# VH-VL binders against Indole-3-glycerol phosphate synthase (trpC): the designs that were tried, part 34

Target 1, 261 residues: Indole-3-glycerol phosphate synthase (trpC), of Aeropyrum pernix (q9y8t7)
Amino acid sequence: MRDSFLQKAIASAKDRTSLLEEIAGNCSPKPGRPSLSSSIREWVYRVGGAVIAEYKRCSPSAGAISTLDPVSYVQATRDASAAYSVLTEPNWFCGSIELIPYFARYKPVLAKDFIVSETQIRIAACMGASAALLIMEALTPRELQELAAAASRYGVEVLVETPDASHAVEASRLAPGSIIGVNSRDLKTLRVDYEAMLREVSKAREQLPGEVILVAESGIDSPDKALKAFKAGAQAILVGTAFMKNPQLREKILAELLQIP
Key: E = the ipSAE of ESMFold2; O = the ipSAE of OpenDDE; V2 = 0.75 times the mean of E and O plus 0.25 times the DockQ between their complexes.

## First folded at step 14 (VH-VL; framework fv_zagotenemab)

Design w5 (from v2 with heavy chain S28T, light chain S61E; at its last look DockQ between E and O 0.72; V2 from the best seeds 0.00; counts 0 for: pae E 8.1 > 2)
Fold by ESMFold2, look of step 14:
Formats: C-alpha cells, structure tokens, sequence
Structure w5 (fold): chain C 261 residues (1-261), chain A 121 residues (1-121), chain B 112 residues (1-112)
C-alpha cells in the first residue's frame, strides 16, 4: 500500500518540525510584524482589491518555474502587492523558511507550507511572517482549531485554504477571525478550476459576514480573471505561477482595477 | 507539456538481460509515482508495479515480484524496468504511466508510447 | 485481487450508433471514504491507453461529452451516445480502490 501525496507531505512536515524543534526551539517571534488582514483591507479601500504575490520556485505539476532570485522578484512586484505568499516547503516546492526575511522587510508575508505543528508557525514568525497557511484538507477540525489558537498566541494571522463554500463557512466557524481562501478543483480533472472557484467564492460571500476576508486562489493569470474574482466577492487574489513567469503581469491587473469608477 | 518517453523496441534472446527506460519531462519527476504496465500480444493490460523516484520506494504485483526490477535515476528523470534473464513469455509491449494521487490514488493520467520487447531464438 | 469482468468482449457497431459497455467487479469498489475509484481507458490500435472517465462518471479534460460513465458498487457502464469513426478502439475499466490495481479484460468496439 502507498501514501498519497498529501500524506507524504504531512509526514515530511512532521519530520522537518522535529528537526526544527531540536535546532531552533526557543526563538521568539519578531516584534512589529505587519498585519496581512490590514494590508488587504487598505488595498481594497484604495483600489477595490488586493494582490498577494506568490513566490514559488518549483511545484510538482509544473516542475521548475523560475530561478529568479527573491530580491529581483520583490523589486518587480512590491509597489503594487498587498502581501507576499512565500513557499517554505523544501521538498516539492523548492522553498525555505530562510526566504521569509527577504520579503518580510517590505510587505506582510504568508508562510505557505504543510503546517501541522505550532513550532512551524512560531519559527515562521521568528523569520518575520505575518500569517501562516492552514490547509483544511490536511487537518482534522480539532487540529485546525488548535493551530489557529496557537497562531493567535504568537501574533500570527491564519489563512485557511478551503475547496468550496461549504468548507469556507465551516472554516470560519472553526477558526473565527481567520482569512478564508478558496481553491476549487474541477471534478472531472481534479485540477484547479477557475470557474468553479468563482462560483464558490460567490456562494461563500453570500453566507459569510462581510468582514470576513475572502481570497481567490485558483488559476488567476489575466486582468479579466482577476477583475471577475473581485466582482464575485473576493477581497484578495493569490497569484502564483503567472507572477513567477511574468512578474509585470501584476501591474497589468492593477491597471484594470484602477479603471473602475 | 508532460511527456513520458520510453526507450526503443528490443529484440533479445532467452537468457539475455535487458533494461528499458521511461524518461519524464514537463513536471517534477520525483513527485509522482511511475507505474509499469504489461500488454502481451493480443491481450489486455496488467499492472506490474510502481516506484516513487523521490525516495525509490517500490511495490510489485505479486506475480512480477522477483521476476523484474523497477528502479529510477532521479538525476536524469528516468525510471527503469529490468530483467536479469529474459524468457520467451516476456514478449510484450511495456508501458510506463504517471499516477495522479492528491489525497488518494486516482488514475494513470499520462502514458509513455510503449516499448516492444520481443524475445525469440 | 479484484477481478473486473467486461462485457461484451467485442461490440460490432456502425458510426452514429450508441455503444454500451459493461464492467463488473468481484467486490465492491466503494472505499471507506465513500469514493469509488473506477476508471475507463481507451486504447486505439498502435497507441498507448488514454484516460476517458475517472471515479465512475467524471470525464477527463479534453474528453468529448458523448462519453459518459455510470454505476455503483460492483456494476459499471461506459456509454458512447453516438459513435464517431475515431471511437473504434478497445476500452478498459480499471480500479484503484484496492491493491493491487487491476484492469478489466477489455471490450473491443469495432466497425460492423
């Protein structure tokens, strides 16, 4: 019998956490880390939407994406990004916790990994992260609640990634005050599905209080797609592969936003 | 573009060794299981076994265990199927395929073109 | 080991006709997580198999909507609503609910 990809990723995260606890167990979160939610709300107020720019060097499905260094990426993207999403998972996404400081100097950072322990959250905050990703599919309801509570104790916000509106509503109940991400998949292909994501964002917006921040996470690679995601009720979009291939695409998306009266 | 490219057709004699290859590109080779499937002439598909190139974890269908060796060289994104001593009954088409498995094994989404192995005197 | 029995072995039809292919499993293919991991592949002469349908009824990307799947438990059906010339091929069901993974014996759909 074999383990699924997600099971392998969770097991790897547990092993990495054990080593991290041995080496860096007593670090304290950096003071003065900016708020991810506040940055998103400011951008929504000023221009009608927020962009979270993802730094991802590789992925299982795409392979090597770019060798662009963090400094060059930030220079191309920082003036129009509300925040950065930084992959810290080393085995499948070529990430590292060490990447966080390069981005945290400029914007709030969402640490993106398979987070299964409080130690991962604390160490990300030690490196300057403002928020941590919790993947609803990787956690039991109890684990989600406990990790969100731990994040709060470390002054770290959470983004809970969910597959659809019903899970988004449940996530908001289990982890009050969290930012909610929607990353939907096509039932036919099990791949990211932009149209499904739009439908589920719309449904989630109708069912959630207006103060809950919704992030659209699927297949946004053009200004038109970004605009439709904001119209569907997302306050922020997370853009990964498109930004890594063409960092200036973000500027094109924001130009479309500024043309809305 | 995801591709699995297999080595060319082989004509061998009984008792000879053989190692055929499957090279993956367009994705992170070490992150997906590679499956081997046999199709004897005029017959259906038979699952033989699999390897996870990231750590070389391998599993065999019971009738193929000990009959073939599945391996990988992750530095060149290549999986292998190997016989130490071929038999005439090994004459078949051999496919490699990629397993899609997010939370559970789903299906084989990309297949190599196949390697025809003919074993005859 | 799970045995998948496909019927008929050969189905001789003309373009434009409806094809109905059966796959029966020796045991339930419903996993404890309530999913059924039964899939359909097409193999044209001289080509590798191609995924058509996954998890009983879901069309893979790029597969025409004339292909549909149905069934539950142990009894499954692939339907081609209107045969096109390119649909004459061998069709295999495959299950991944139980180790080891197994294929059905195939149904050849050929020109009458």
Amino acid sequence: as target 1 above (261 residues)
Amino acid sequence: EVQLVQSGAEVKKPGESLKISCKGSGYTFTSYWIEWVRQMPGKGLEWMGEIYPGDSDTYYEKNFKGQVTISADKSISTAYLQWSSLKASDTAMYYCARLEDWTYPYYFDYWGQGTLVTVSS
Amino acid sequence: EIVLTQSPGTLSLSPGERATLSCRSSQSLVHSNQNTYLHWYQQKPGQAPRLLIYKVSNRFEGIPDRFSGSGSGTDFTLTISRLEPEDFAVYYCMQSTHEPYTFGGGTKVEIK
Scores: ipSAE 0.012, ipTM 0.614, lowest interface PAE 8.1, mean pLDDT 87
Fold by OpenDDE, look of step 14:
Structure w5 (fold): chain C 261 residues (1-261), chain A 121 residues (1-121), chain B 112 residues (1-112)
Amino acid sequence: as target 1 above (261 residues)
Amino acid sequence: EVQLVQSGAEVKKPGESLKISCKGSGYTFTSYWIEWVRQMPGKGLEWMGEIYPGDSDTYYEKNFKGQVTISADKSISTAYLQWSSLKASDTAMYYCARLEDWTYPYYFDYWGQGTLVTVSS
Amino acid sequence: EIVLTQSPGTLSLSPGERATLSCRSSQSLVHSNQNTYLHWYQQKPGQAPRLLIYKVSNRFEGIPDRFSGSGSGTDFTLTISRLEPEDFAVYYCMQSTHEPYTFGGGTKVEIK
């Protein structure tokens, strides 16, 4: 049977792990990295919600999204973002692990990749990442547990990306203390179903302990959608494509949040 | 916008070689399987094979294995279907299509406009 | 390989009428992941096939709500609630649960 995209992506990530070891060697994670969870909580307290601004130049589904450089992106988003999500996958997302240090100068950084090895987490930490993405669908429960534990050893927080509320609950059990993300990519169409995301976020919030940070990861391209996500129970939203195309959208979202009594 | 654009109609004689193309745009070409489907005149659709342009992983339906070659040039986002020696029975419309695939095989969501291949003496 | 049998071969109807198309598989199309990968395509004369329904009952983007899919296991149905003039075409079911991918023989919906 042919390999799926996810399987191929995982295989590629494994190969890159070897390369990373060769390049980075025995690097040590940088101390004093800011906390993603703390930043999110601060923003929730201040304005009622946190925005994680994602820097993503390409995607499998969209191809090239934007040629906006990191400097311009940061200039447009820094003051209104709790954190940065940085794609480090080079083949399909046009990302680079070398982007992490730059963004880390300004905000906590979530390293986003197909993370399948401890090495990837360690090196991300060395580059200054505050958190690492674990995709639940890409990992066995055991792998998820092991990688989450590894992340903890390096002082890296984990955002577990899940497809729905039930998986969100499971993820919280498998990786205690992790940030939970709901990405309702319709596995049926690989398209983002925003409404589905809202439903699942709401369900997840009902089931998860109150201390668990819940992140809405899908389909937010307007202030209205952002607000709805927060109302649904998300403490943070992760916005990628929309910000890449229109970085000023972040300010608009913030403005709306500030108007909420 | 996702698009697959195929090369133009071909009129050939038996024994000649042929290579037709399918160019993808509007998405990351290397991230999706490209499928080839044959439709003989007045007949139904037949899956021929597929290629993953990212690593050139290729599969053929058993009846087409050895009869055609599927390839891709990812640098120009193009997939190919070629014959070394055409037969009259190769006369058909040939479609390329994109396979929607993330964790499991899905469906052909976008199709090229087709390439008509006519092989006659 | 999976054999998909479509019936009827030809369906003659008038605009406004309901069309019911059948697709039967030689074995269950339920994947090990519990999904059923049965899809429906529309092909108009001189055009490439177009995806209508994916995974039994999901309408693809831009597909009117008059198109619906149903079924389970080995029996599937495409329904066009009210035929529009543009709906007269050949419809194919396709399965991707099992390799190799296979298509049904098609049902031609023609104007009476």
Scores: ipSAE 0.265, ipTM 0.746, lowest interface PAE 1.7, mean pLDDT 92
ESMFold2 (binder alone), look of step 14: mean pLDDT 92; pTM 0.932

Design w6 (from v2 with heavy chain Y106W; at its last look DockQ between E and O 0.72; V2 from the best seeds 0.00; counts 0 for: pae E 5.7 > 2)
Fold by ESMFold2, look of step 14:
Structure w6 (fold): chain C 261 residues (1-261), chain A 121 residues (1-121), chain B 112 residues (1-112)
Amino acid sequence: as target 1 above (261 residues)
Amino acid sequence: EVQLVQSGAEVKKPGESLKISCKGSGYSFTSYWIEWVRQMPGKGLEWMGEIYPGDSDTYYEKNFKGQVTISADKSISTAYLQWSSLKASDTAMYYCARLEDWTYPWYFDYWGQGTLVTVSS
Amino acid sequence: EIVLTQSPGTLSLSPGERATLSCRSSQSLVHSNQNTYLHWYQQKPGQAPRLLIYKVSNRFSGIPDRFSGSGSGTDFTLTISRLEPEDFAVYYCMQSTHEPYTFGGGTKVEIK
């Protein structure tokens, strides 16, 4: 029987963890890493929403996206970004843990990978990450709880990526204090679907405590889409491919936010 | 735009070898399974087998195993279907297609234009 | 191997008429995850197949609402409520619930 994409990604992450343990040794997380949640809340207070700028060179669905180096990307995006989401997965996303320091100097960093071990979380924090991604579809409930607890021990916040509102509520119960991301797929095409994402964000907002930070992920490529995601109840949006291609999009989003009474 | 472009039509004699190609663009070629489907003249569609170009993991339908070779060159985003010795019964249209497969195989979402192979004595 | 039997082999109809196409599976297509991976493809002459309906009844993106699917277990139906000139083609059902993937023999919808 063939392995699904997610099964292949998890297997790869386990292999990479073994190598990371050999290379990184007993590194300690960097002290004084900024809080992702605090940065999001500050931007929400100031302008009504927060933008997480994703650095992603490749993806399965898009292939190669950009050759823009990390320094140039940060220079173009840091003034209007609450945080960075940095892909560290090398095989499908062309990422690396070595990218984290380039971003962490300026803003909180979410390390984005298929995280299956606390070693991955510790080493991301050694490189300066403030938060780590946990993909609910990749983990059992027990694994999610254990990894969230490990992240807390390393002073690393967690963003749990969920497919819908029902899973968002479950994730909030399994990993209290976590930031919750919604990345809905159209059940008809299995593609990321912006309209489905909006509906599930709205449902999740109704069911989650107000203090829970809700992040709208994927499909946001215009100021109008960004504003609708914030109005649906997201405190932050994650923008990747659009920012990699046109960093000036961020200023347009902020201009629209500042016009909301 | 996701695109699968197949090599051109072939006219061959029995016993000759042949390698036809399927080049993917607009997505990460190594991240999706490529399927091969045969359609004999006036007949329906038959699944032949598949390859994951990222690691060359390959599966064949039982009647095609040993009859064809499925391979890929990930450096040029190309999958191949190959015969070492063609038979007249290999005359058919051959399609490549991409499988949508997050946690379970669903359907073939993009198809190549087809390669017509004619094998005549 | 799962055999999908389509009927009729040929439907001769006029534009504006309703077409009803049947697909019968030799075994249940209900997966243990409760999904049924039965799909419908359209193939026009000289063209590759295109996906119309997936998982029994879901229209693929861009497919007109005159196409609908129904059924369960082993018996499935594709309905075209009002045939348009571009709908005259061969239609295949396909299952991915069981390996190997298999297609039905096709139903040709042709102009009367």
Scores: ipSAE 0.109, ipTM 0.646, lowest interface PAE 5.7, mean pLDDT 87
Fold by OpenDDE, look of step 14:
Structure w6 (fold): chain C 261 residues (1-261), chain A 121 residues (1-121), chain B 112 residues (1-112)
Amino acid sequence: as target 1 above (261 residues)
Amino acid sequence: EVQLVQSGAEVKKPGESLKISCKGSGYSFTSYWIEWVRQMPGKGLEWMGEIYPGDSDTYYEKNFKGQVTISADKSISTAYLQWSSLKASDTAMYYCARLEDWTYPWYFDYWGQGTLVTVSS
Amino acid sequence: EIVLTQSPGTLSLSPGERATLSCRSSQSLVHSNQNTYLHWYQQKPGQAPRLLIYKVSNRFSGIPDRFSGSGSGTDFTLTISRLEPEDFAVYYCMQSTHEPYTFGGGTKVEIK
């Protein structure tokens, strides 16, 4: 059969590797980058949960999401966010690896792309990224292990995005020390399912070691949904589209967290 | 909101060329396959072929291969179906549709309103 | 290619009655990924087809609950529990498990 979107996205990512090399060359990762995991833990300690604010201008499903520039976005979200997730995929997400340095001035940055090569991780680190996204569905177990190991060599933390609790557990085994994200898709519809995410986060939390940071990634667009995710066992939530449309939502989430005794 | 808007009805003579369009909006046009479906008068639906606007990857049903050309201009979120030389038998309604696809292709979730092509001497 | 046979060709019913439409495949529509990509579309006169049910039994957004799909392997059914006046149309099944994509011949649900 013809290639799926994911397959095409992976192919595109591979093709972009040469372009990345042209941009960054043989750069070396910058030392002293802030830790994503440390930031999340700090926020969990302080307020009971961490928010990773995602800067995403486009998506395959929505097309153009927002024209909000990085400066305005940071102004609205910086004081209430533990970290930034920055889309670097240019074709479908309107992202750029060149966005990383800007966001990295303020918070730990998760480089979010279809990462399939060590080069992508190295260059993200050179740009100032603290962490890199690995999508479990896009990688073989061996590839996941190899890329996680590469990330470690560059001092880059890894967030492994998984579809459910069972994969979360597997990911934690394949990539020890990684941050685990749950982005649940309904197996029948293959669409993002918030309720499914909550269930899987809860299940994952029951099975994962306590030191493993668990991130809820799906469909959070309100303070109530955010709180439910934290109650389900997530230490952090990743919010994209909702923040792009309404950056002030972050403050509302924080306000709710602060009210929890 | 996802929308596919097709060009207007066409009345042509045999031997003439024709290019009809399908414009997508409300989503990333380059991220989904566009499907073309023929429906002859009073008949059922026939899959003709498809294109992935992101890279112009194109496939045809065997009976339509060489008979039509499917293309796309991603800069304006538009897919095309064209004939170099129309035949009377090309008279039909032509629909474009979006194929939702992530890890695997599945179904045509949104359709254009159709373009009626009438070919008569 | 996969041949989808729909039956009956025409179904004459009155509003309020139950409609049962059949779609039979020439071979199994179970994909290697274990999903079954059999879908149902509704087409009213002068309109484009509209997705009703995807992957055998899932209602698409905005589709009333009187529409339901069932089946497995090679035999599938679309059921309209209580026909409304707006439900009189042609219904097509479609498979996307195997290349090329194919449609059934359609079942016309007409008012008795």
Scores: ipSAE 0.232, ipTM 0.731, lowest interface PAE 1.9, mean pLDDT 92
ESMFold2 (binder alone), look of step 14: mean pLDDT 93; pTM 0.938

## First folded at step 15 (VH-VL; framework fv_zagotenemab)

Design x1 (from w1 with light chain N33S Q34G; at its last look DockQ between E and O 0.67; V2 from the best seeds 0.00; counts 0 for: pae E 6.1 > 2)
Fold by ESMFold2, look of step 15:
Structure x1 (fold): chain C 261 residues (1-261), chain A 122 residues (1-122), chain B 112 residues (1-112)
Amino acid sequence: as target 1 above (261 residues)
Amino acid sequence: EVQLVQSGAEVKKPGESLKISCKGSGYSFTSYWIEWVRQMPGKGLEWMGEIYPGDSDTYYEKNFKGQVTISADKSISTAYLQWSSLKASDTAMYYCARLEDFWTYPYYFDYWGQGTLVTVSS
Amino acid sequence: EIVLTQSPGTLSLSPGERATLSCRSSQSLVHSSGNTYLHWYQQKPGQAPRLLIYKVSNRFSGIPDRFSGSGSGTDFTLTISRLEPEDFAVYYCMQSTHEPYTFGGGTKVEIK
């Protein structure tokens, strides 16, 4: 009877997609989009970890996060970032598909939305996105497989967001070649929890082939936390609110990475 | 800091109308359900109903359906509980609360307003 | 609708004693997801309720470890291992597995 937030977000995404199909249905993905996975691997090789800087103006839990414009954010962040994660969801995250070009000029872009249709993936690629988010909790296994296949047809990589190690392993099976994100809740508190995320990243690393890129997705607001996520087995971290509030934090994280023994 | 701030105590006469408020701050108001709970003098807690301010989706407990109206004005981050004609039996404390219902469907009330005492007397 | 029956109605205890509060539901509270949405709230005089325990046994943020929950299906228990002066209050169980959400009648924990 009552719809959860996720159910309402999915319904909104379906409505937005229907309109987008009518308005922009024949656009072609931009050629020459850089690879998200290649950028992550290059940073891992060079400094032992990669930073995905997230541009997120609002969130349900925080409300308004920052008024920092995309140009200023890029100026503060691009030298230390392997990629950008760009919220394109307009109703709860204050995002837009139109934001993608501001970032894609400089770095690979992960388009972040509640993706339920291949049209969303195609249009993100038309705007220059290199990758798209698939949320495992929002999709059936069949839907996940179908959307990952569609992304491949458009030359778009996939980051599959998962709640724990068992789902991370399953996501890697369902969507081979995808980047796997871990965004864990503590099973006892049910809140997003950095320590739970670390445990699940470690478990996932043990069970996944070494070539699978693993991304730690939340709770990272200090260089020490970033270092621990990389030591747990993540090749990349995704940092949103902390970077929106303190863009210079990225340089501090890079300095910490140079000390990994 | 998440806060739910309710309107002040009300003293009314039977037959009068009343609309009490619950203002949310420190989070995205339109992203969470708001619950209404009644506590009659010396009694326990009774769930009355709920609203999702983002689209005004609304549900009532069967004994309150038709007895009260739940609404929201998302432009000012405020939910309302209202009566068209108060009865003496409506004398109670009324709470609003936020439902934690994000990714994992936890379905508990994580933040409560301070309560609004409604007294209906001749 | 689901009836939650709390017992006893009143517990008269001294500080330092262990309190055991019961909540019984008229139907299973196991949701089709496998979760059990049975929660415990504390209400002190003149205050709004506050969440203590969610989903049977999980302590909410900032809740001392002297509070614990247990049970399954239809029978649930809140335990306070060593009562502090601040713990004398009314305790409600609440279920959100089934619509409508319902509260138990409450157990008053009072100083002896």
Scores: ipSAE 0.174, ipTM 0.692, lowest interface PAE 6.1, mean pLDDT 88
Fold by OpenDDE, look of step 15:
Structure x1 (fold): chain C 261 residues (1-261), chain A 122 residues (1-122), chain B 112 residues (1-112)
Amino acid sequence: as target 1 above (261 residues)
Amino acid sequence: EVQLVQSGAEVKKPGESLKISCKGSGYSFTSYWIEWVRQMPGKGLEWMGEIYPGDSDTYYEKNFKGQVTISADKSISTAYLQWSSLKASDTAMYYCARLEDFWTYPYYFDYWGQGTLVTVSS
Amino acid sequence: EIVLTQSPGTLSLSPGERATLSCRSSQSLVHSSGNTYLHWYQQKPGQAPRLLIYKVSNRFSGIPDRFSGSGSGTDFTLTISRLEPEDFAVYYCMQSTHEPYTFGGGTKVEIK
């Protein structure tokens, strides 16, 4: 049977992990990495919401998104972002683990990849990542727990990406202390759906403990959509494509937040 | 804009070899399965096989296995369908199509090439 | 393999009339995910097939609302509420729930 994209991506990640195992032994996680959660909370306190700016040069659906280099990206509006999400998957997202150190100079970095092994988390930590993405749909509950535990050992926070509120609640139980992200897919189309995301964020916020950081993922391409996500109960939003195409959007979002009494 | 552009019509004789192409653009070519579909004159659509250009993973419908070869060159976003020895019965329109894969499951053929007419006659 | 049987083979109608096309599968098309991967394609003479409906009832981008899909399990229907002149074509159902992918035999919608 043919493999889905996710299956292909996982397989690729496993292959990459194997290649990296030989170097993992020589890797030590960098101490003193800034906390993603702390940064988010600070931004929530100051302005009412946090923006995680994602650096993503390619995607499976769009192909090449932007040729904007990391320097230009950071220079545009680094002060308007609480953190960076850095795609490290090389095949479909044109990412690289080597990007993490640069971004980590400025903000907490979320290493975003198809993480399926402890090795990946360790390497990310060595590169300076503050957090690592765990995709709930790509992992068994046990795997999620194990990887979350591994992350903790390396001082890496975890953002668990979930498809809906129910899974968000489950994720919070499986991986205590993790940041929960909601990236909802339309049940009919299976496409990422902003409205669905909003609904699920709201539902999740109603069910999750107050201390759990909730992140609205994807679909945000305007200040209005950003504000709606925050109103829905997200403490942070993760924005990728829109920022790649228009980095100044971050400042616009911040400006809107600052207008909220 | 997602597009699949196929090579031009072919007129061949039995026994000749043939390789037709399907070039994708407007999306990540390595992220989606490319499907090949045959349509004999006045007949319906028949799925032949598919390839994942990202890793060249390939599957064939049982009746086409060994009869054709599906390949891809991801460097130029092109998929191929080829015959080593054409038969008159290979006369048909051949379509390539993209399989929309929504993350976890194969889905549907959302975009099609314009088709390549292959005529095999003595 | 799953056999998709379309009926009728030919449907003769006039513009403005309602067209109802049937597609029946030899077994359930409900995937383990809960989704049903039954799709409809339109093929006009001399053209490549075009996706109309995916997953039973979802109109693809750019498809007019006069096209609708319904059904479940093994019985599916494509409905054209009011035929336009450009709607006279062959319609195929296709399933991707099970390997191998299979198409129905098609229904030709022709002008009466």
Scores: ipSAE 0.529, ipTM 0.820, lowest interface PAE 1.0, mean pLDDT 93
ESMFold2 (binder alone), look of step 15: mean pLDDT 92; pTM 0.933

